VH-VL binders against MLP-like protein 328 (MLP328). Designs and how they scored, part 10

Target 1, 151 residues: MLP-like protein 328 (MLP328), of Arabidopsis thaliana (Mouse-ear cress) (q9zvf3)
Amino acid sequence: MATSGTYVTEVPLKGSAEKHYKRWRSENHLFPDAIGHHIQGVTIHDGEWDSHGAIKIWNYTCDGKPEVFKERREIDDENMAVTFRGLEGHVMEQLKVYDVIFQFIQKSPDDIICKITMIWEKQNDDMPEPSNYMKFVKSLAADMDDHVLKA
Below, E stands for the ipSAE of ESMFold2; O stands for the ipSAE of OpenDDE; V2 stands for 0.75 times the mean of E and O plus 0.25 times the DockQ between their complexes.

## First folded at step 1 (VH-VL)

Design t10 (framework fv_tiragolumab)
Fold by ESMFold2-Fast, scan of step 1:
Structure t10 (fold): chain C 151 residues (1-151), chain A 124 residues (1-124), chain B 113 residues (1-113)
Amino acid sequence: as target 1 above (151 residues)
Amino acid sequence: EVQLQQSGPGLVKPSQTLSLTCAISGDSVSSYSAAWNWIRQSPSRGLEWLGKTYYRSKWYNDYAVSVKGRITINPDTSKNQFSLQLNSVTPEDTAVFYCAREYLTGYDHAFDIWGQGTLVTVSS
Amino acid sequence: DIVMTQSPDSLAVSLGERATINCKSSQSVLYSSNNKNYLAWYQQKPGQPPNLLIYWASTRESGVPDRFSGSGSGTDFTLTISSLQAEDVAVYYCQQYYSYPYTFGPGTKVEIK
């Protein structure tokens, strides 16, 4: 049984890589309106909405359970990637490392993806692997696509 | 401006514990954007990373396998500093010891700020 | 452990000339999931701690002069000083931060002829 690992997945997108990157990078305040079944609120703890190193607190529902997650983000404009570094919250009860990278890539005119990389390490051997959280973040990216297309 | 200031004895006898402290100004030892590292430098081993401490909802440590079991790196939030304890030292532990900040937001694991260094000689 | 090697051990370069330092890792330090090379370069002058020059193999640290550049990917990396200045006399170290333990190269000493 692995105590740490890396999950990678690709979510196909219909909306442009640029519009998706802007949403994840600079417009988290739109998440509750766009995907309110998943994200109920986002607040700034430190920094601005578009700041590298900003710390944000998320209120969300995962597997029917309300949870809180505090993260520090990193912006990588060159690679159109945003990284969420886990600091506190329900996820951090299960994991001592939880880093999620969302990268927006246009492979061809009709092939646009969100590449999600999750780097994780369990608090202890009794904790489950975070496959439920991978499923959750994959759902965020997929469901956001519908809202991005309408904007 | 972030600065790191080291202190501790420059002479330790074989089999004893080597203890050094790194005082932080301009940043918090519990900063979510940093990890706090110890590195040593000797002619025989070159630059050698020893380990780090960092805060993410609770304190964590990562140690180099070469010193794991002999090393402890501890934060002190009240004094805004972190320390190194290396047990059962031998003359081969003689080195210049550096503390360093690992900046997690922009550099993602590069050492951007270093202490001045402390020469520790292990000799009878 | 990932072993870092550097070449040459030392080089003497005339003022204004190009200096080239090579670094090799025993294993790839390219993380395929984010396409980043976990490789940094440091400058150390006598009596001083190392000073960060380059991270992510090719990104210059704030305040580092444009004459310093990093290149390479995977296992082979190069630090170039395009026009050596007197203040560039130092030992240069590469470092991988891909996996624990973090490891450094043995250093390359750069001197003026």
Scores: ipSAE 0.000, ipTM 0.502, lowest interface PAE 15.2, mean pLDDT 87

Design t12 (framework fv_tiragolumab)
Fold by ESMFold2-Fast, scan of step 1:
Structure t12 (fold): chain C 151 residues (1-151), chain A 123 residues (1-123), chain B 113 residues (1-113)
Amino acid sequence: as target 1 above (151 residues)
Amino acid sequence: EVQLQQSGPGLVKPSQTLSLTCAISGDSVSSYSAAWNWIRQSPSRGLEWLGKTYYRSKWYNDYAVSVKGRITINPDTSKNQFSLQLNSVTPEDTAVFYCARGEWDYTPYFDYWGQGTLVTVSS
Amino acid sequence: DIVMTQSPDSLAVSLGERATINCKSSQSVLYSSNNKNYLAWYQQKPGQPPNLLIYWASTRESGVPDRFSGSGSGTDFTLTISSLQAEDVAVYYCQQYYSYPYTFGPGTKVEIK
């Protein structure tokens, strides 16, 4: 049946699209302090914190399980979007394609939408669809909201 | 005192690229408190916002959906100006074009305007 | 997109009399968290760019005469000229800056009777 798909969700957030975009684009080193219940660590494998094409390694807890995820990011400043292309980790044991796009869209001066698009393809038909990972990344955006406002 | 001075051709042929420049004095194009906008005015469409460029931590642009894909708005910090390029023009793009200063977060209304440039798309 | 409408299309007012221009937005431009209306008014004379008169629905721009005032909230707004002067002959536009794309009303032409 379905071995690939695309999930889309919109997360309403407060404040400036620029400030949220900056956090996701350039300031991932702040994630463990801001949302340590989700993200325990972020390290640079290659590049800089704000480099297009940087490779970062994430240590996180999803559904009570500690996991590791290695990604290469693409920066799209025109659309205030950052794409995380999955390379290695627990997610990649289940999926051979895992691309997550976070786009920040200003709706009013104090309201934004974080539009999350997840493009996925399973390793094989026996693997579960990544709906749990979609819920996880949605919660990251939502929980980051207060910390971006206080910055 | 902020002043905006426009320059560019008044006649463009269909299918060509329209190019206009707005020179800024009394403020910096990279000022954190400003956004630099292009607006056009025609009898059929009235006043129509086209897009903006602005500097916060880096350069950003926003474009109206109606022109997205054929419009580029670029700053030039060395000359303290910003430009508009509109590709594949048609007679329906005939309008008076204005540059204007504003900002969505801080000053989201347009407090200074260029003198305007009538652009006719015809041959 | 937020659609802006204005009424009347044109009005003729005698010198010294009150002129009233209405503007309506297709959805609210009031942001409840800061209680501000994202609405501006402009004056445009022939051959000139629009000139900012009012922002935040009711705040008068520096240098604008106090005979100009803005009122309203949410979706319904009014620009009032308390005593029309000869130099006030112009087209007046409302503009929302609540959401992209920024949109303008079609204008109201003010003439002397």
Scores: ipSAE 0.000, ipTM 0.484, lowest interface PAE 18.1, mean pLDDT 86

Design t14 (framework fv_tiragolumab)
Fold by ESMFold2-Fast, scan of step 1:
Structure t14 (fold): chain C 151 residues (1-151), chain A 123 residues (1-123), chain B 113 residues (1-113)
Amino acid sequence: as target 1 above (151 residues)
Amino acid sequence: EVQLQQSGPGLVKPSQTLSLTCAISGDSVSSYSAAWNWIRQSPSRGLEWLGKTYYRSKWYNDYAVSVKGRITINPDTSKNQFSLQLNSVTPEDTAVFYCARDHYSLEGYFDYWGQGTLVTVSS
Amino acid sequence: DIVMTQSPDSLAVSLGERATINCKSSQSVLYSSNNKNYLAWYQQKPGQPPNLLIYWASTRESGVPDRFSGSGSGTDFTLTISSLQAEDVAVYYCQQYYSYPYTFGPGTKVEIK
């Protein structure tokens, strides 16, 4: 019954927070190659691959359905966090606020946490909560782990 | 081909610690796609899941509330095995103990099982 | 905790006849987001560990004979053995893996009549 909320999850990953952060911050062009079963394409709408405020369009498959998502990103190098603020796409038909923060935290020399925070608000009371999208973004971080380690 | 081999049957006195091991072959205990479980079976309680350990960047444990606080499940990567320690046992802990594999992706069904180890708690 | 129940407690079936075992969960084990039922079936023979037969309510494990089938959704599930063979004498358990703790049914004993 909630019309807005915040989801938080922690995904344990291997390696360095810096390498994982770099992938999410500056190297989205590598996503289709790394996790092509989830992400089929990423294109720049405005800005560069590594610029604060860049706008990108994602083509992906969520729950067996092809979807499109347009976002504006905010970079926070001090906290090793990148925020994706939803602008347009299938998600935005369900939600009027959809902000996803990926923060990379080194816990030991070989172990990190990807802390994912999703801030959401529904378009209206008839829309479902975005638990499926939380599961989806969690799977992106988890599946990227092996590719970042092999790089 | 995955095989799980458990420690032998045993007698444990009430208030002591029950300790079992499960040796893994055909898979790695630190495999990202697997979680390693302990399940016990008794006439009174039937099949009862106790907990699991799994590796995903770091080792994690999940335990059933009924045994949380007296159970520890630990991996040993050098020997490719994992163990169960259950503290302060009572006669109600008498059971056949099985180790079993499930998928870390929260699949939770058990595709490979050890042979079972009967543990009797009696003085 | 999700409580699993099975019926009947025991079942005697003639060779070649159909055996039907029912399983009920106290709460739905259907996850609406992926439309999957978090329900498995196991066969256990004396002196052996349980052996996985069915997962996701209806998917047969590799190597399991096609006479075994699973059906149902939500809270009500059925395991069917279409033509019972002597080697099928065993206790059968359903199990939910929708939430912790994972829980099993009390079992249904299948015997030859």
Scores: ipSAE 0.000, ipTM 0.498, lowest interface PAE 16.6, mean pLDDT 87

Design t16 (framework fv_tiragolumab)
Fold by ESMFold2-Fast, scan of step 1:
Structure t16 (fold): chain C 151 residues (1-151), chain A 126 residues (1-126), chain B 113 residues (1-113)
Amino acid sequence: as target 1 above (151 residues)
Amino acid sequence: EVQLQQSGPGLVKPSQTLSLTCAISGDSVSSYSAAWNWIRQSPSRGLEWLGKTYYRSKWYNDYAVSVKGRITINPDTSKNQFSLQLNSVTPEDTAVFYCARDQGYYEYLGPYFDYWGQGTLVTVSS
Amino acid sequence: DIVMTQSPDSLAVSLGERATINCKSSQSVLYSSNNKNYLAWYQQKPGQPPNLLIYWASTRESGVPDRFSGSGSGTDFTLTISSLQAEDVAVYYCQQYYSYPYTFGPGTKVEIK
């Protein structure tokens, strides 16, 4: 029954936190080639691929449905975290707040955690909680693992 | 230029498996920009999208709910082709089957079908 | 599922006359954030597969004659053939690609009077 909330999950990944962070921070143009079953396209609306405050538009498939999402990003190099603040898109028809934080934490020389925090608020009480979107972003991080290692 | 060539006309008995192939030239079945679709056409249902396969680091499939439990679409990279298997066919599955390409992930492209195979008539009868 | 309908079922037009075909979707196929209509038109001649004419509601495919044009937005779309020629005798289908499953209209048959 919750109208707003925060989801947190940890995704175990391989290799270096720095390489994974770089992919999410600066190299979103590689996402369609790396995980094209999830992300079909990503374009810059405002800013650059690696700039704080850049606005990007994503074309993706979630639960078999093509969707579009427009976000503004915030970069936190000290914590190796990027935040995606939802602006427009299919998600925003369901939610009036949708902020997703990806933080990359080195656990050992060969093992890292991607900590995903999703802060959400529904448009109204009748909307479902965004557990499907949490599953989706978790899958993005997990499926990117092999591609970051091969780069 | 891209060309799609599919298997010839067929007669399949009820309850058996319908199997078709689509051979690709002028593009790779594992091209990241492409997806490979099966569509059928019958008088009763018109044009009906069945599903697709595509390569993005690994192979993926998307299927229409109407056939999801009995359909498989598989690529063959060595022969540059992809296939359709439809299990437990009934006379209602009688149709002309087409393979088709879409290139839906570029900003100026979409999952509209730019190249089609010639079509294969499949009749399901005893 | 998004249901597509077309009108008329069939149309008889004299050579050189304008032909207009209508397509309606049960839900909007306009995505407001990018202002694109996820709608295509195909031509099918007897014994042949469908051939792409128009995508994004109004963009002509390479090699398609200028007499073919698409218009409309949201739920209501039109395909226009400005001056019908003999080779335009065919069935015409609209298709939405906004959401799975991709769906087609039932077709409109264009004949010469």
Scores: ipSAE 0.000, ipTM 0.514, lowest interface PAE 16.5, mean pLDDT 87

## First folded at step 4 (VH-VL; framework fv_remtolumab_arm2)

Design k01 (from r16 with heavy chain S30R, light chain S32Y)
Fold by ESMFold2-Fast, scan of step 4:
Structure k01 (fold): chain C 151 residues (1-151), chain A 119 residues (1-119), chain B 107 residues (1-107)
Amino acid sequence: as target 1 above (151 residues)
Amino acid sequence: EVQLVQSGAEVKKPGSSVKVSCKASGGTFRSYAIGWVRQAPGQGLEWMGGIIPIFGTADYAQKFQGRVTITADESTTTAYMELSGLTSDDTAVYYCAREGDYWYGMDVWGQGTTVTVSS
Amino acid sequence: EIVLTQSPDFQSVTPKEKVTITCRASQSIGSYLHWYQQKPDQPPKLLIKYASQSFSGVPSRFSGSGSGTDFTLTINGLEAEDAGTYYCHQSSSLPYTFGPGTKVDIK
């Protein structure tokens, strides 16, 4: 089985790419209120909510199990993309590289896609591929849709 | 359910170091933050730092940077706080506390360890 | 670092009366504010988490509200056992910080 790889998926969403991008870029503090069944909390370790290079700690439930994840984010306003680079946590026990890019692309006045790219490398050959984490981040984007539309 | 049990009271001389232990039992140790909070006599609560055991590094309040070291031993489910360069200003009760979901506050507290610094 | 201020510093209150304690943050912290009660010679006890969520086993007379920079803890119908010091605590940014405390005494 592959020891590294790249997953790509597109999640169809409603409304404005700008509003969805803003939520992921600058408003992570709203995630527990919006999708509390997935994300229970988020705390700034370094930087601000909207800083390029900010480091955040996330508390979440994946496959019924509570996990914690520390990431450093990179903001790309030109492409309306935010990259989450994995630093520590449950995911990083399985993977030594875990970079997730969320890009928001307007398709029509009321329809967008969230293009999710996950770049990964396993800690060792015994670890599973991170398909469960890809499913998880897809569900975050999909379930956030209603909350962003109502904002 | 989850309990935190701390080591006993310490009396130290100025300039020495103290290392307080916090043994966790019940529940998950690796994924929950253990914070250290001190309280000087008649004063309020002061956060010193914390560690999530699955993370490799601890975080500290600026005031204690360079004097405090927080570690965790997963094999014994024990967190430690070592404070060096003790002065009389370090006389306090030292608490460890589990920080719940990390963001939902400190839901389980140790009984406290009194550290007295006197000559 | 985020500074928390509490008011009042001290309250002496008659049993069954309503008590309101406020906590203000030096910058917006969303809903990442928690309230604790500390009785003499005991560790603090979590009452309210995430601004308004009651922690398990906490009496219903305790409630929290607010977001951003302004938060309140309310005790509707103070009981004798509620005497103690109340602290707010923010978890929005490291380093975590506590308010200076509000001491509630029974007349």
Scores: ipSAE 0.438, ipTM 0.830, lowest interface PAE 3.0, mean pLDDT 90

Design k02 (from r16 with heavy chain S30R, light chain S32Y S93R; at its last look DockQ between E and O 0.04; V2 from the best seeds 0.00; counts 0 for: pae O 12.6 > 2, placed apart)
Fold by ESMFold2-Fast, scan of step 4:
Structure k02 (fold): chain C 151 residues (1-151), chain A 119 residues (1-119), chain B 107 residues (1-107)
Amino acid sequence: as target 1 above (151 residues)
Amino acid sequence: EVQLVQSGAEVKKPGSSVKVSCKASGGTFRSYAIGWVRQAPGQGLEWMGGIIPIFGTADYAQKFQGRVTITADESTTTAYMELSGLTSDDTAVYYCAREGDYWYGMDVWGQGTTVTVSS
Amino acid sequence: EIVLTQSPDFQSVTPKEKVTITCRASQSIGSYLHWYQQKPDQPPKLLIKYASQSFSGVPSRFSGSGSGTDFTLTINGLEAEDAGTYYCHQSSRLPYTFGPGTKVDIK
């Protein structure tokens, strides 16, 4: 019954934090090739693939349902973090705040953590908590691992 | 499975406006982009703008900004394109087209609406 | 906006010959390029999406390749029914844009 909250999870991944961060920061155009079962397409609405404040439109499948999502991203190179601020789409019919932060942290030469923080606020009390969306973004990071390692 | 059906041909005078409809049937309406593409006689394809109905806001090519309005009505599963300040340069066939599930190619097209602007 | 250039503008081909059409983008668009065929007085028909993925029901003689800025549509063994104008289209960024088209005639 919480109306707002913050979810945090850590996804263990292989390789370098720098390569994973680059994929999420600058190379979203590769997402359909890497994880096409989740992400079917990405289009730039404003900005560039690697610009702070870029606005992108995503086509994706969540729980077997096709959805669309429009977000504005914030880049934090010092902390190797990229934030996706939700603007419009299926998620935003349930939530009035949906901010997802992906931070990449090197733990050893071959092991990293992707720390995912989801800050959310429901449109109203009748909406479910976004646990399905947290599961979805966690799956994106986990399934991207092999493709980033091969690049 | 999904089909787009457009309104009929229009003959308009310079300075007037035209509103073309595009009714979608079959498939999902809310979450798929519908774009508007025009083609002047003997010329190529020109993207005017598009809308994803669930977003509620449309995007336009710079050339048409200020003259074109694209809307969607979920209750009738119909998209509209209204073009104002018509001149003879607006004589064209106007198509609506829906983007597909996986790669944003326009996989379903309306039959086209001929708009003739003449004095 | 991204500008797409096609070559050749026009090609007249003997049946069963191979046709190659090139599309070049003014900046990198990844694989977000799609190919359409248009016949007179008909709407365009999607042939290839995402640079190389055949759309349902499209004959196997049509294939696409390329990524980034350089893309190719190939018709391997042109049939009489393939006469028409071919357009490339990018969906990498808004506004979407089309190439100027390549007209293919049968000799």
Scores: ipSAE 0.622, ipTM 0.877, lowest interface PAE 1.8, mean pLDDT 91
Fold by OpenDDE, look of step 5:
Structure k02 (fold): chain C 151 residues (1-151), chain A 119 residues (1-119), chain B 107 residues (1-107)
Amino acid sequence: as target 1 above (151 residues)
Amino acid sequence: EVQLVQSGAEVKKPGSSVKVSCKASGGTFRSYAIGWVRQAPGQGLEWMGGIIPIFGTADYAQKFQGRVTITADESTTTAYMELSGLTSDDTAVYYCAREGDYWYGMDVWGQGTTVTVSS
Amino acid sequence: EIVLTQSPDFQSVTPKEKVTITCRASQSIGSYLHWYQQKPDQPPKLLIKYASQSFSGVPSRFSGSGSGTDFTLTINGLEAEDAGTYYCHQSSRLPYTFGPGTKVDIK
């Protein structure tokens, strides 16, 4: 069993990479309304909402369970990539490293790819791999598509 | 294309200070980390420290704490590394490199600045 | 600090042969391990990021693997142009550190 790893996946989306990137970069406050079945709340803990280095707290439902996640945000405007660096929360009880990167890449005028990279390390050997969380974040990206398209 | 252009070679006396500049062009600057790495002649790479301009504060290797100052000017997209109390052991090529928030790897490097410390 | 070690220190390889370089971390660094290639009088170049992700423009003969404490850079079919020194680098914890380097020569 692996004690650490990196998951990489691509989620096909529609429209503009810029619009999707903007949603994840600067419009996190829209998440509860857009994908409320996944995200129930988000608050700023430190910094400004759309600032690099900001710390945010998320209330979400994963596998039917309400959870909380605190992350430090990193922004890469040049590559349209947003990084969620895990600090605390339910997922961090099993993982000591949990970093998720969302990168939006324009493939055609109407099609984009959301490249998701998840870097993880278990707290100990008895913890499970976070494949369920990868599925979760993939779902977030996918379900946000319709909402972004309507905007 | 993103480029990092460093200042020219320096010849310094022991005890003096050197300030090397690293001008970034062709891309974003504020949210990227600029790291400084030096390499003594025939030796390996040594991480000195780095800065994310938007934060304004730098991180340093303990070896250089108190002797190195790394700064960034967003208006000119230029990073600086100042090293004081120079000795012959500081003779090296000094590189600046861009790294995405300290974890994407250093994907863009400056051409290097040779600093020679001699009496 | 996290100490990185590399093996071997040096190797001379016949063209088209497989080259394997290992990097070991003094403690787990997850996948925050990167590989660089440096040629004489040039700055290092990023080859592999996050242990196994090839950087843009890097030939497919270069690959990386590993996680935690043990990592490997593999060159499948060494080319003459691949002569140089290879460094592993960790960005898991400050201060960031480099391995001592592995010099690869062409026979």
Scores: ipSAE 0.000, ipTM 0.572, lowest interface PAE 12.6, mean pLDDT 91
Fold by ESMFold2, look of step 5:
Structure k02 (fold): chain C 151 residues (1-151), chain A 119 residues (1-119), chain B 107 residues (1-107)
Amino acid sequence: as target 1 above (151 residues)
Amino acid sequence: EVQLVQSGAEVKKPGSSVKVSCKASGGTFRSYAIGWVRQAPGQGLEWMGGIIPIFGTADYAQKFQGRVTITADESTTTAYMELSGLTSDDTAVYYCAREGDYWYGMDVWGQGTTVTVSS
Amino acid sequence: EIVLTQSPDFQSVTPKEKVTITCRASQSIGSYLHWYQQKPDQPPKLLIKYASQSFSGVPSRFSGSGSGTDFTLTINGLEAEDAGTYYCHQSSRLPYTFGPGTKVDIK
């Protein structure tokens, strides 16, 4: 049982890396309509909707339980990557560090990979490893695939 | 199902403070937003502030910043709103309300607490 | 803070006529705009959520539309029980805000 670590996974998606990246970078308001069984709402707490350093609050259902999560985002347009740095929420009761990076990589004209990196550290030794949250974010990327406009 | 029950009406002197309670039942308390909305006689609705209990801190409308304190007690599933430095302009009905569908509007409202500031 | 405005301030309407109420936001709020009805001496009641979604039990004569900065509540065929004050409310950005209200009376 590790007290900290990094999980990495890749989710194959279809279409344009740029359009997938835009969805995660700038179009979070579309998540409830697209994947509403996972994400029920997103509201902005601080900053502008699509800006680096903005703080948003997410409502989601993980393992059948409603949760809330406040994050500060970091935008890396050069690598088409968005980082969600955990600030507060259900997950932060278990984890001292919870940063999730979604990077979109074009593999061929119609095939992309969403590389998901989760950096984490437990609040204490009694907390579980966050494999449930890794499964959850993987499912968000996979289920969003059909809702991103193709080129 | 979900219900919000507020503390009773209060009459206060100018310069004092008032603390209104909002007891939640029939749902999960810690993860949903509780907002406070007031309505002066014959006037519209004013959002004062709100809290998501698991965060432990509140957000406030600028008009009330510095005068209002909103808290939540998970052990009693009760939210509180305290307004200080009362004037006659603070005479109003004070409501608590929750977001039932995660930011999709306030679907459950308390019955309201009338606060009268009289000299 | 995001400012919401409503038009008209007041509307006196013959039964069965159409009522149109507009709400304008000072910046884009996507579809995070909600409508409430308040009758005298009662708490507000949610009518329309997320710009256009009818809340449970709301009569079909009520509908909402719009996104971004311009939103409309329509009552198509006003009934006597619809008299009251209607408010818009945004939940896109904290702190949340309400519009100033539109009073609707029946003639």
Scores: ipSAE 0.081, ipTM 0.688, lowest interface PAE 6.0, mean pLDDT 89
ESMFold2 (binder alone), look of step 5: mean pLDDT 93; pTM 0.948

Design k04 (from r16 with light chain S32Y Q53R L94F)
Fold by ESMFold2-Fast, scan of step 4:
Structure k04 (fold): chain C 151 residues (1-151), chain A 119 residues (1-119), chain B 107 residues (1-107)
Amino acid sequence: as target 1 above (151 residues)
Amino acid sequence: EVQLVQSGAEVKKPGSSVKVSCKASGGTFSSYAIGWVRQAPGQGLEWMGGIIPIFGTADYAQKFQGRVTITADESTTTAYMELSGLTSDDTAVYYCAREGDYWYGMDVWGQGTTVTVSS
Amino acid sequence: EIVLTQSPDFQSVTPKEKVTITCRASQSIGSYLHWYQQKPDQPPKLLIKYASRSFSGVPSRFSGSGSGTDFTLTINGLEAEDAGTYYCHQSSSFPYTFGPGTKVDIK
C-alpha cells in the first residue's frame, strides 16, 4: 500500500505579503531571472500567467538533477494562497499525489511568513518520503525574498 | 552528441495519412520535449506540436488539431508524427527537433522528411 | 496565439557590415525568444537562446538582446557563410510560433 502524509513549514521573509503573493500568483515568468539556480524555465500550457486553473510546466534543478513538472494551479486571493497540484513529471513517478500550497501571511509591517503545505501520497511503500522536494520548495521561497524586496 | 534521425521521404495521395518517425540517440529521451515543425516549399517554419515522452499526452497547434497525432515510444527512443487527411497544402519538409535543457530553444534537429502530396 | 513579426523581410549586405534583425511579439513573452539560422536544404540551427544566450559553437559576432515584446539579433561583421534565413521563435506559451523570417544575402 502507498503511504501518504502532509508536510508543513514556515519560511520567514521580509517585506510585503502582497508583493510576495503577486510574484507567485501572477509573475512566474520572473522566476528564472530571480532564482535561476533553482528554476530554469516556466511556460504556460493552458490559461494565462495569472489565471485560476492555469496549467504550467516548470524546468528546474532539484538536488543537482534537472527535472520537469506539470501542474494545475488554484488561486485563493482571500487567503493569499496559491496551490500547485501535480499532474505529470519526475516527481509524479514517485508520488501519485503532490499538492503544494504557498500562503503569504503578514506578521508585522516588515515581516511575513510563507507557509508551505505539501500534501503527498507515494506510488508505493518503497518510495522515499518527499523531504527533498520540501527542502526544494522552501529554498524557492527563501531565495525569492531578495528579488521581491527590490521590486 | 545527441542526434535525431528521421524516416525517409514519402509520396502520398490526397486523403491518405503519413507517419514520420524520429529516433533519438546519445542523450536523455524521456524528459526532453520533441517538437514537430514543418516548412512548405519556399515558406517559413510552422510549429505543429510536441511531446515530452515522460508525459502521457502531446500538445498541438490548433490548426492541426484533429489531423495530427504525436506519440513517443520510450523503449525505442522514437517519436512519431502522424498527419491524416492529406491535401496538396501538406506538401512540406517535416522536422523533428529537441527542445534543449530548461526549454531554451530547439537545439538539436532531425535532417527533415520530405512529404509530397500529389494525385 | 502569439504572433511574431520580423523586420526587415530581406537584407542584402556587404561583407563586414553590421546586420540588425528585429522580432516583435504581439504580447509579452519575457525572455523566451530564440533565434535560428537556416541555409538552403538544411534544418534550422539554433544561434541564440533565451533572448541573449549564445548557443555553444556559435561565432561571437552573433548576439541577441531584448525582453518582453521587442527583440534584436545582431551580426557584427557579416561573413560570407552567414547568408541564410533568420527566424525568431517564442516558447513562452503554446502554441509555439515562429516569425516569418528575414533573408540575408551577400552582395
Scores: ipSAE 0.013, ipTM 0.653, lowest interface PAE 7.8, mean pLDDT 88

